# Ledger of designs, part 37: VH-VL binders against q9gzu0

Target 1, 229 residues: q9gzu0
Amino acid sequence: MGDPNSRKKQALNRLRAQLRKKKESLADQFDFKMYIAFVFKEKKKKSALFEVSEVIPVMTNNYEENILKGVRDSSYSLESSLELLQKDVVQLHAPRYQSMRRDVIGCTQEMDFILWPRNDIEKIVCLLFSRWKESDEPFRPVQAKFEFHHGDYEKQFLHVLSRKDKTGIVVNNPNQSVFLFIDRQHLQTPKNKATIFKLCSICLYLPQEQLTHWAVGTIEDHLRPYMPE

## First folded at step 19 (VH-VL; framework fv_lutikizumab)

Design t29
Fold by ESMFold2-Fast, scan of step 19:
Structure t29 (fold): chain C 229 residues (1-229), chain A 124 residues (1-124), chain B 107 residues (1-107)
Amino acid sequence: as target 1 above (229 residues)
Amino acid sequence: EVQLVESGGGVVQPGRSLRLSCSASGFTFSDYHMSWVRQAPGKGLEWVAYISRSGYYIYYPKSVKGRFTISRDNSKNTLFLQMDSLRPEDTGVYFCARTFWDETGTRGYYFDYWGQGTPVTVSS
Amino acid sequence: DIQMTQSPSSLSASVGDRVTITCRASQSISSYLNWYQQTPGKAPKLLIYAASSLQSGVPSRFSGSGSGTDYTFTISSLQPEDIATYYCQQSYSYPWTFGQGTKLQIT
């Protein structure tokens, strides 16, 4: 029979240890993705890779902070919080296993992606990298917007910071953003744009954890053709 | 000064091939993307092909895709357009154009210098 | 494909006049629009890029504006050497497309 405060302290310490362990696993995955991008550039392949590693640490760190805050404030049970952490990191650790069941769209010269905040934020933001960097060309900051429908809808600007600053993608609320990478070829027709808007609308009803799983899976699927065995 | 000089144009029968060349001088050719733009007699401009500075990224409109091949030799400062299966509607003056893209991408692509053009006539 | 329509197709104006040419895209092109000048018998020359940016070495009497689908090119005080055909071009999406051209004649 322990003191309630001592039991809560021990539980919180176990949660922090698990989060530290998961951060190490994510760091390994980021190093791997950066390695793939580096190898791709050195081999001068025709396809380009997006620098995805710069955005995932923001999700991981802020997600950790939100879970810790929720546990502290009793918004989440410890058991539920541990399950959410395992779910998120399992998707990042095992995307190869689960992605084997999905269609893989190869990374091409141009890749468009949609960035949307958590379900508690009503607006979707879109960023279009229509002027994609080649593997042997420098990438510089851009401000872009994307229309889901021809002439009907506009989305918020995103500010993309320079690679020189190593800041990656900055959004109005980086702590709540998820990413969907869409091959540019899927946006060449009005029907495809409407379909993507519909998919984004559906995704807004998913919990953050499920959106994170989907986003990580999509990123891994796009990188699969360039991954070493 | 920047200079682009096209050559290789001429008169050819439908179904045949022509190879155009563009010799670049006055700038570092390997630092710039390049394009081909054509103009039919008495008509406007039509973009035909794009090639990145490295030569790896290439785009065509549907009208020429599968028939035309753009390439470059950075060691010789030369751009090429191999035109196969030529059709009467391919008749026109063909310009090579230096294609600028700023590193921010916010201003898009634009053709900042053009060659004088070389005429291509496809007729029976 | 994105269709670019220029208006008018031709015009005549006097030296010193303000001349305006418009270019309309079949869909929004987010200001990825360029303007070119082609004098008879010569290659085109870039005047304006990204809807409103003046190319270096181009006289300040030339200007551009617009957004979305509607763009305008203006010559504030027409000079004899401005007799030419003017083309707009979108660089928003492949394939890149040009307007049909506006032929400017000086009275």
Scores: ipSAE 0.000, ipTM 0.419, lowest interface PAE 17.9, mean pLDDT 61

Design t3
Fold by ESMFold2-Fast, scan of step 19:
Structure t3 (fold): chain C 229 residues (1-229), chain A 124 residues (1-124), chain B 107 residues (1-107)
Amino acid sequence: as target 1 above (229 residues)
Amino acid sequence: EVQLVESGGGVVQPGRSLRLSCSASGFTFSDYHMSWVRQAPGKGLEWVAYISRSGYYIYYPKSVKGRFTISRDNSKNTLFLQMDSLRPEDTGVYFCARTYWDETGTLGYYFDYWGQGTPVTVSS
Amino acid sequence: DIQMTQSPSSLSASVGDRVTITCRASQSISSYLNWYQQTPGKAPKLLIYAASSLQSGVPSRFSGSGSGTDYTFTISSLQPEDIATYYCQQSYSYPWTFGQGTKLQIT
């Protein structure tokens, strides 16, 4: 069940507006196509069902013009977002599309136990992005460098995308989309206390307490106001 | 009964520092986000700092960013505001405010309980 | 930054009157608007959140409405204890911003 309702559309439109405002100031620096999947997990027991509620593209101005060419409306909805994702995959390869969907489910499952659930519904947002390639050479994996800092994950996310030429982007699965990650090189961890979590194709290598703070802080402060119950 | 009590205000010269404290009681402090809001004499309200319940997310307006530092100690039910490089325009009453969001997270943030405020005067 | 404009800046009314205050945002804030009451010399008190939701313990004579950029706060029958300054505040985007306030006076 991934049907968009009016409340979900309101939350997604607010998230889209927030991302567009920040991205527009840096639009010419981006050559990545990003998808934000709203995944709702309904927990009635220890087991839970996963449902993707919406996928939205976030693109550079020139890529957006090209991929939306031939459509009547440039509005971002579930149908138009899936159509854009499908068109992007047609350029990049069909197996990559199936992999992206599988990775979103993987992100949901791995995030499930690090988020603080409320009631019977747990909400997550999994960030996925792919590089739009204009050259004739085959698609190449890229690396995303995300430094772990206490105070500003929203700006750190935008900085990773805006630093495509200066930031190394690590791809855990080189045949799939590039995902946001925490760079292990910049994470100060005790030698024997680190645990490894994978979020889709993202490796998070940090103490459990820091990972919990990041995940809880993300859902609680950054994304919670934009996700309906 | 929810209570928030500010302290640490006073008179300081421009360029100096001051540290404010807010003692919380009557609720589980670690379950709530917190903010500081100030009011210049005879003027309106201005939000100056936010800190999440975990202490992990912190936000400031441009007017105080780099000069003010909000922090909290959940074990002592205390909120802090470290104010550096104070300017005359920082003069006002500083309120600590409990920052609420509903269980759905879709109604936004609001300040449901406020302290009585502590006065800060920045002058020569 | 989102600018919040309140009107009027001051208002005089009699006990029992219907009082209306308006608040306009410089851009759409999707109903993420709160209303506060401040009695002189005291801390503000939350009355309305999310444009139209009445805070627990607040009298039903207070109400809020609006969407997009335009919001209204109403006191259906003014009481003496309602004489205060009223502020709107948007929680849609950082930095959070308040209106300039509306001072309500009794005649």
Scores: ipSAE 0.000, ipTM 0.421, lowest interface PAE 18.6, mean pLDDT 59

Design t30
Fold by ESMFold2-Fast, scan of step 19:
Structure t30 (fold): chain C 229 residues (1-229), chain A 124 residues (1-124), chain B 107 residues (1-107)
Amino acid sequence: as target 1 above (229 residues)
Amino acid sequence: EVQLVESGGGVVQPGRSLRLSCSASGFTFSDYHMSWVRQAPGKGLEWVAYISRSGYYIYYPKSVKGRFTISRDNSKNTLFLQMDSLRPEDTGVYFCARTYWDETGTRGYAFDYWGQGTPVTVSS
Amino acid sequence: DIQMTQSPSSLSASVGDRVTITCRASQSISSYLNWYQQTPGKAPKLLIYAASSLQSGVPSRFSGSGSGTDYTFTISSLQPEDIATYYCQQSYSYPWTFGQGTKLQIT
């Protein structure tokens, strides 16, 4: 009841409970839970570490699993296609959450990641899959806009990149990377006209200097002293 | 393995209250959502309450909303249903059910294990 | 609320027969449909989830199919122990609703 080890353990358990509640809250907005993944890059290297930090049950099939496997195995091949995907920019319906960055960070901030030393992480990418249940219509891209302002932290715009057979989301900032594409046609079933809309992915690229601020913004201040660094 | 045992049923007059309990064993109770489903004599199944694994999300159909309260105690592996302002139409067998959600997320919710039920009779 | 209409209300068949029960939702439920078996005096048992997925430990003679609003449950070769009432249930939207049940009897 007053020991430093007891206090730290209590704070960590409270953080786990908060992350589970947030995950559960978002799941209730859709027919399925969100899938998240972390992508880390080594400083000054062309190597990338891919880690599925928290797997929330989500609508998956062999195609989606193969894409996520590709992300794990080779980030370079996905980024290499960016120039071709600029030719057909499509906008998706914006998520219901206005502060999408906080919701994304809340979902990506699992215990191991929050407590991991940040000195070895140059950049982070968040991949999310979501499905809207408001409509039983086949998947269709609709106009959507995500914007971030660099008041104290960030200025960037999100665009959806799509082709006839693919859909992706990219942050419209210099040197941004695109990490996930899903075949738009695969999400539509001609004989199942009651298919709900599906968000393929949200790619949020976080510079190292912004990570600490966003992490603090998604958890209680009393837990901050227990985080590494 | 998985066992759910209901208790607390009985005969009560209209307007009175009953508290049902469900004791769970054979699985990690705190990892599963739970529900109550009832069945009137000679009739079909009716879902009456849902509670998430954390206890934070709770849902009811309109027929019992405001009268029934679902709750859980994860430290005791026990699910509860507090039934207030009971009506003759609340008569039936009450089952507690483990509310499973498939890992792929594509399959919705399903009641994969059920207790044997506890009878509730509301009669004047 | 989503209404689940199940048919027939009762059915009589012989051992070895192929039995089919249907369930129709008042709106699309995107294959979020379960099938349960209930023998008299006992709790229901989950047989099929997500319209077509067989629950672990359930005999392969049971199957489900369908999409949108129309769903079918089939017993490919009826056995004596299959005498029960069968219920469909949608898990797409609150409140979760069941069909009225199909009572299966052997001739």
Scores: ipSAE 0.000, ipTM 0.418, lowest interface PAE 18.8, mean pLDDT 59

Design t31
Fold by ESMFold2-Fast, scan of step 19:
Structure t31 (fold): chain C 229 residues (1-229), chain A 124 residues (1-124), chain B 107 residues (1-107)
Amino acid sequence: as target 1 above (229 residues)
Amino acid sequence: EVQLVESGGGVVQPGRSLRLSCSASGFTFSDYHMSWVRQAPGKGLEWVAYISRSGYYIYYPKSVKGRFTISRDNSKNTLFLQMDSLRPEDTGVYFCARTYWDETGTRGYHFDYWGQGTPVTVSS
Amino acid sequence: DIQMTQSPSSLSASVGDRVTITCRASQSISSYLNWYQQTPGKAPKLLIYAASSLQSGVPSRFSGSGSGTDYTFTISSLQPEDIATYYCQQSYSYPWTFGQGTKLQIT
């Protein structure tokens, strides 16, 4: 009974209201700085090496637009994420867990990060950006180079190739810093010899306690089991 | 209780090689990063190698880079330091150290447990 | 490399005295500083991590403070068993570096 589209719209409106309330609560609790790196190099056949050769941007305004700049798919919004979540409730993919040294930001602490498969990216990105609170911490953007082995069935790892003495980002408190690494992999080479890049995974590091606070409602249930202990 | 026991030290001539081992017990070895720290006779402490819990992230200071190789075997709870092209300046006591880092990353790295050390003497 | 300089290089104090050792980094290390105690012929022991956090099982008379480039280690009431060499160490940037050490003797 009733229109299925009407019921779905009502459910989405309730989830939006719940997320707005949770977003406001989270914004009062946390003060984060975002660092992003893009992986632009096409991987070789059965080679899983990627390179990041771009300046890491300082995120103060238009986080969503700036991070997704150059991505052909720009449907990463909270509303789109909620619609995808409702359609794919039974097909959530486990994130891939990795550890990485904080050399890229001029810090010696090892970072734990979570990689989400492509089909979860819109959901994760929209949720995180909707809740992000800027820390106003001043720092200078630097160019970083990364190499990581990806595509081994069981394992992935990252190596920072940049000299941290000349290339790091200085942070006052790592607990207030979040590191977002965007993996862009080609889907196919068009006949005109241009490559189309598609977002493959996102690496995100946060203290375990803070990650729990970013999950809300039904989405909290999906994220919590995948957080590193 | 947590124990780290080093072995493989000795007296060796310049230009030769030694392999040090560190046997770990009393904790889950695969959950911890590990390091080697040395101390020359009558001198202070010097960090010489780091390896992450997975074995994928490895770091050295310039003084030993290219000559020393740190490795680990998590199935045997053992840490190794392969020392090639040894020099008289490499003489000292070599300590195996458990390198603590929590998942929050807010406390930094620190050496919470140390072995007793194994002496290495490089002389002609 | 980040250079760590300790002051003083040695000191003598009496039981019950308040002892202060300082450690200065050549650049800001954002409180990623550890303090270790070493008795002659023994391995070092961790006392303080992250500039001010007391390691489990370490007596409360030991404390640390500081930020940026300047850090202080204090023994509020010196005991005979505290005779040792004390080292600071930065974990902010590779290579990790130690101070030269402060030798503490009791008169």
Scores: ipSAE 0.000, ipTM 0.423, lowest interface PAE 17.2, mean pLDDT 60

Design t32
Fold by ESMFold2-Fast, scan of step 19:
Structure t32 (fold): chain C 229 residues (1-229), chain A 124 residues (1-124), chain B 107 residues (1-107)
Amino acid sequence: as target 1 above (229 residues)
Amino acid sequence: EVQLVESGGGVVQPGRSLRLSCSASGFTFSDYHMSWVRQAPGKGLEWVAYISRSGYYIYYPKSVKGRFTISRDNSKNTLFLQMDSLRPEDTGVYFCARTYWDETGTRGYWFDYWGQGTPVTVSS
Amino acid sequence: DIQMTQSPSSLSASVGDRVTITCRASQSISSYLNWYQQTPGKAPKLLIYAASSLQSGVPSRFSGSGSGTDYTFTISSLQPEDIATYYCQQSYSYPWTFGQGTKLQIT
């Protein structure tokens, strides 16, 4: 029959099918989309499974609980990552995880804003995955959080999110190498400000250390024509 | 194997309605997005409607938006196209097409299997 | 809307010939392009997806290439059963649009 590695891939493919069904079931609740990147790597192998999942988060009366946060870096395993994948797309409105750090929602004053067409988000994800696959760096779950230390940066960020001329946004913090993908074509301005802010706290599971120098430079050069001043 | 069979086509007067059906077999219907594509006599192909596997995402071109309604019944493996306020320019063969999109979303959409088509003629 | 233009609109070739059809988009479509074959009186059949990927069960004589706005479809050695109209289609942006078609006849 199948070997142990084939059974793991089979289990992940079953999870993907379940996630596809669940995300579509949530689809008609909001006017915006989000992209969640899921990755895992087997120990002692360069083989990795990577998936970008499109999902629309469910709007609830308690916006503070709409967005999931990642687990601490030191506890990564296949079983833990599969559980996080399911919770990230299935339990968006009611997650409570004891292993997550406290909520901090915002962006630092060092944040860069990049605006580009929707399809470039997919290409950037492919480029990041391709670059990672060329290396032997292990994946580490990253708890993405952005803190606004000044109200003017929050106003600028929300103004950027409200623009209609671009369908995708990436918010890059030079010190974190974390990218937040938001499909602006379906955003409602300004009613979804709290929910949009919460999207900045979603954990993206990308190889952290390798992206610190490479991805920032490469993405900036690739996307320079679309960057705001 | 994979089969899509359209029905419900016919001759109708302008301003009237017609409902097309597409019966799917040979695959798990509820796992696939679906579309309708039409072809006027002697002309090329024109995409008419898209529906996601759950029924929550639905898209139309401006030419039919507000007049046509795509829907599906996953328990019966059936796709529908309700066509209201028909016009002579709606005349053509209507194809049911299975619409593939992988989970990475990086390669776009494509129509991997098509039905035989059902003819619709809108004339006085 | 993204406009798709095919060239030539019609073409005649002999069995065994290499046939090339081109498709140009009015804006960049990032390889979100598919090729379909329609034999007279039948439904279209998918041959190539994502600009260059061969659909399962399709003969290897068919291939696709291109990027940005310019795409090419090639039949390396034309066979009698290849008499058909060929369509390109972009799935980059709604509404999805097809080229006008290229009618292929065998001499």
Scores: ipSAE 0.000, ipTM 0.427, lowest interface PAE 16.6, mean pLDDT 61

Design t33
Fold by ESMFold2-Fast, scan of step 19:
Structure t33 (fold): chain C 229 residues (1-229), chain A 124 residues (1-124), chain B 107 residues (1-107)
Amino acid sequence: as target 1 above (229 residues)
Amino acid sequence: EVQLVESGGGVVQPGRSLRLSCSASGFTFSDYHMSWVRQAPGKGLEWVAYISRSGYYIYYPKSVKGRFTISRDNSKNTLFLQMDSLRPEDTGVYFCARTYWDETGTRGYYFDYWGQGTPVTVSS
Amino acid sequence: DIQMTQSPSSLSASVGDRVTITCRASQSISSYLNWYQQTPGKAPKLLIYAASSLQSGVPSRFSGSGSGTDYTFTISSLQPEDIATYYCQQSYSFPWTFGQGTKLQIT
């Protein structure tokens, strides 16, 4: 009475229909973009180099398990995994987001989580929702000279938005907008800027497993395979 | 209704000074950056000054830096341009423009509303 | 400084025509480009910002596209009230610079 595979397929179709309804409803209510927020921390007082302090939940390569887990425990699992990122980014930068895509599925009190429902859930994007502290320091575009090629992607160009105490980097990517927050005082040298720009570009193209390595270790350790020496 | 009204233009001899004003209404003036843009007779547009909403960040092109001073009084909803050491090439219509940017800055800056302009003629 | 060059400098077209104006930057400006319309004797009016975003209240016949150094502005079906000079402007870096303008007139 009923094939197990047919029942499983019906369950997945039902979940997908609910996710579509939820994301369409939520997208109509929210005016914000998808962002990946990276926080750079200086490892030592005497070093101008940075340590990546970002924890992104790792998805398994099992598509069905990821979908079921995402539906059942999305808010809870995402909140606990990204607590550090939320706290640090809110402290550094709290912009009002603009709605870009209809791919909003859920939200929390101070932070929204977006799941990209494309065949598999490859990445979880954390959106920070906070009032822009009433600051009259404008972000303005500055010339970014870094160009990056990786795999089949065409040349990418990093845009740097800067002001006295903060720097944001925006990467134009067809899959998502990336907004990187860096303490301006740590962008002291051309070498540091080049390393950070290369880090940002590579992170957009790394598999999920490698992205979790950015939560531990130094920039040099993770970029060594990709640096020309 | 957003409205910007310039005043203070006129005819002045080279080497003299002139002060332009721009009165803003219909929006919260203190929430917006402001700029001055000029246009010489029969020629195109040239940006000449920018001031942030607080008045702290100010930028000029090299052509006017050191001679022009942009300022604002948020309590009076008024923007100013003090023009010193005027040259014949400073002749033109001067527009004040509201300078918009979004919270992320990803769309850049743009002049969403302009005043009618005030004419300045520098001639002997 | 970033140099902005428009083509053509002047153009005559008939009502209903599709009109295209181009703007070239001397270096990449990453879509930080705006388009303004100026009718004779009046202040400029913003039509397009960030290369392709239509300003609120502007008719849908106006559109913009482009990236890097090359940008285009299009009027899909020219109307008599569109007789004006059109300017592109980069907001990528200070000093902000405008193109020389394209004067559009009906035949």
Scores: ipSAE 0.000, ipTM 0.427, lowest interface PAE 16.4, mean pLDDT 61

Design t34
Fold by ESMFold2-Fast, scan of step 19:
Structure t34 (fold): chain C 229 residues (1-229), chain A 124 residues (1-124), chain B 107 residues (1-107)
Amino acid sequence: as target 1 above (229 residues)
Amino acid sequence: EVQLVESGGGVVQPGRSLRLSCSASGFTFSDYHMSWVRQAPGKGLEWVAYISRSGYYIYYPKSVKGRFTISRDNSKNTLFLQMDSLRPEDTGVYFCARTYWDETGTRGYYFDYWGQGTPVTVSS
Amino acid sequence: DIQMTQSPSSLSASVGDRVTITCRASQSISSYLNWYQQTPGKAPKLLIYAASSLQSGVPSRFSGSGSGTDYTFTISSLQPEDIATYYCQQSYSHPWTFGQGTKLQIT
């Protein structure tokens, strides 16, 4: 190890402290899990391979260690990781996300999302599943519209449209993390599996410098490769 | 039926290495997280390694971190524990355990099936 | 690390007795607590997970309860085959830790 790694350990300890605070606030509110998938830019030798984190253990158990492992495996600096974590805290504060529709997913305002800009990753896909509480407003419109406030260059609105016969859409925007929310009635889930989750959301972050064009598509097509069976 | 069979245990001198294997059958190995749990003679249980179903997430307690390496080969339904720099206090029976995690996360992790164990003795 | 302390360390009881074992965590573990049975010379067997959920195939005489830091495991009517050492284990955070075990004997 040596001195070059001592600074990395110090930075990771600062990240752990911040994540511990977020984990505590979520521990009593959510019955959920998160999957993280890293989609690497095409290399001739890696185009057929995914490095996929299939399951994030419940946040109360392994949340900080899973995030810290992602940071350790990163090809970018730990100072960049700290800046992203601080930015996420600012971007996720309640006033910026009060415009999100509760009938889509009531807990979006409290979502802890960490962004990983790396030059070898085309996109990071985070899949968040939560149990729908009976007290939460049911999702009703088939062609729903909702807005996500993004604080990168002041307040901006990202429109996400749920279309008839589609489970959602992915938008082309290199400067924004995108939260896609799927009505439970549009998800195809195995009938025999204990249906613990009634809603699904997807978080997508794209490295700004490497994005050219993304076509809008269905979340069904985008989610399938990342869901374990 | 679910079966886990450990092998590779034995008697070794301090400072030497040993590699344990666990052969899984009766379930889809690639769908489950796996762990190693050990038990010193006449003592209680101690968790020593965890590996996620994909192999991406790996955890150790401080007592073995840097000396033990857990790995898996999903194509062969096999779990491994590479034990380096062995110490007398590493002596015990080593169990392979299937590690269940509920998708909601509300039930946490638990070891639902265990192998019979393989004995490891580190003595001079 | 979270320390798990079981009480008692050992006990003797008669067939048909109600037996209670307790497990205390050094901090709240939010009911992420499992109970295992180990008969001499055998691998442990899962009995209870998430403090109170009975594992499939386990007799209904076994039960668990508790929350926060204090958890209880009960055998409502002790049978001869229940002679074993019982362990609690927290799955709240790494490193996962076990209690020291409670050795249960008959007669």
Scores: ipSAE 0.000, ipTM 0.424, lowest interface PAE 17.0, mean pLDDT 60

Design t35
Fold by ESMFold2-Fast, scan of step 19:
Structure t35 (fold): chain C 229 residues (1-229), chain A 124 residues (1-124), chain B 107 residues (1-107)
Amino acid sequence: as target 1 above (229 residues)
Amino acid sequence: EVQLVESGGGVVQPGRSLRLSCSASGFTFSDYHMSWVRQAPGKGLEWVAYISRSGYYIYYPKSVKGRFTISRDNSKNTLFLQMDSLRPEDTGVYFCARTYWDETGTRGYYFDYWGQGTPVTVSS
Amino acid sequence: DIQMTQSPSSLSASVGDRVTITCRASQSISSYLNWYQQTPGKAPKLLIYAASSLQSGVPSRFSGSGSGTDYTFTISSLQPEDIATYYCQQSYSMPWTFGQGTKLQIT
């Protein structure tokens, strides 16, 4: 109860159990690519204080250890994770959106999958692109947005494209949210990458447990109608 | 400063395989997309493979798709091109090229640094 | 695939001359057009990107212009070291494609 080592070990064991369950549910379902945008606290104007990073897919051989490493590396992350584990049900914040200026968007980089609370990060945005593993279909793009807000958690949502949808920008109520819908061919163009970064929605905080436990399962469930067979 | 050094070229007979390597130095390799571009003797340039900085997105033109495999090892700053089922038409100098994309994305992709090239000859 | 056609295929000019090379795309490429210089036996070198942006370290005598399907590369005052083959390349859509090249010779 009061032993920090026992609490940390309990949290890690719970995460391990949850990650095993999620790994089994995804198995050979699909490939996905996640972009995470970190918005750093701005000190001076005219400096790019925004980093967009491509994260390691959760369906890797070291999936469990990557998540656990992040928890082990941060006491603040552990305390936040313990609070989430004490609550069996968490309602994630419905997103509030603001278009970012293009000149503050940083370069894309690959990073470790592990995300943890940081004091120098003001907002985190997740953009997810998924495709059916082994699919060589002519057209079936999917795009999802996950946005997490600190201190005011409501149910998040996921939007996907049907084969009939055209590339475009869709304004979604209620918070003037903007979704970028793209087809497979457009994913390969510089124009579409620039548009994606410019339309990043911003969230204040992304707890690692919420991403792993909720987001992956939600993606699988929501994308299934668009997968082959 | 920035250097790309290709190796692994040679003379092979049709139907065989060859693996090219490109060693990068002078920059953070994991921050850049990479490509392979070839040039047949006395002919122009032809893009043959792209790999994103993460290694997740990989693209080929139809001429090599299914026969060539691009890969990278960011821990070793090395780019690879595995060439299977080689044909005489694959003969040429193969260049490793750093594929740049600016932070705004409005200026597109471009090959800002190239290696010296490694020759590949496919003949009987 | 987007086809890139360069004109002329070759040209001869004197030191100090203004040299112009044209590149035409089979469809609009929204200024996602690059120009490279290749000296015989060497790797290509980037000169211009995004149709008109001069690469760092490249002499100001090189310039590019154009939009849509039609693009132009200019050397305002030809120097001996400019003897090379010049290639345009579109990066708008994969597969990325190059023009056939323009061989520049000095007289």
Scores: ipSAE 0.000, ipTM 0.415, lowest interface PAE 18.4, mean pLDDT 60

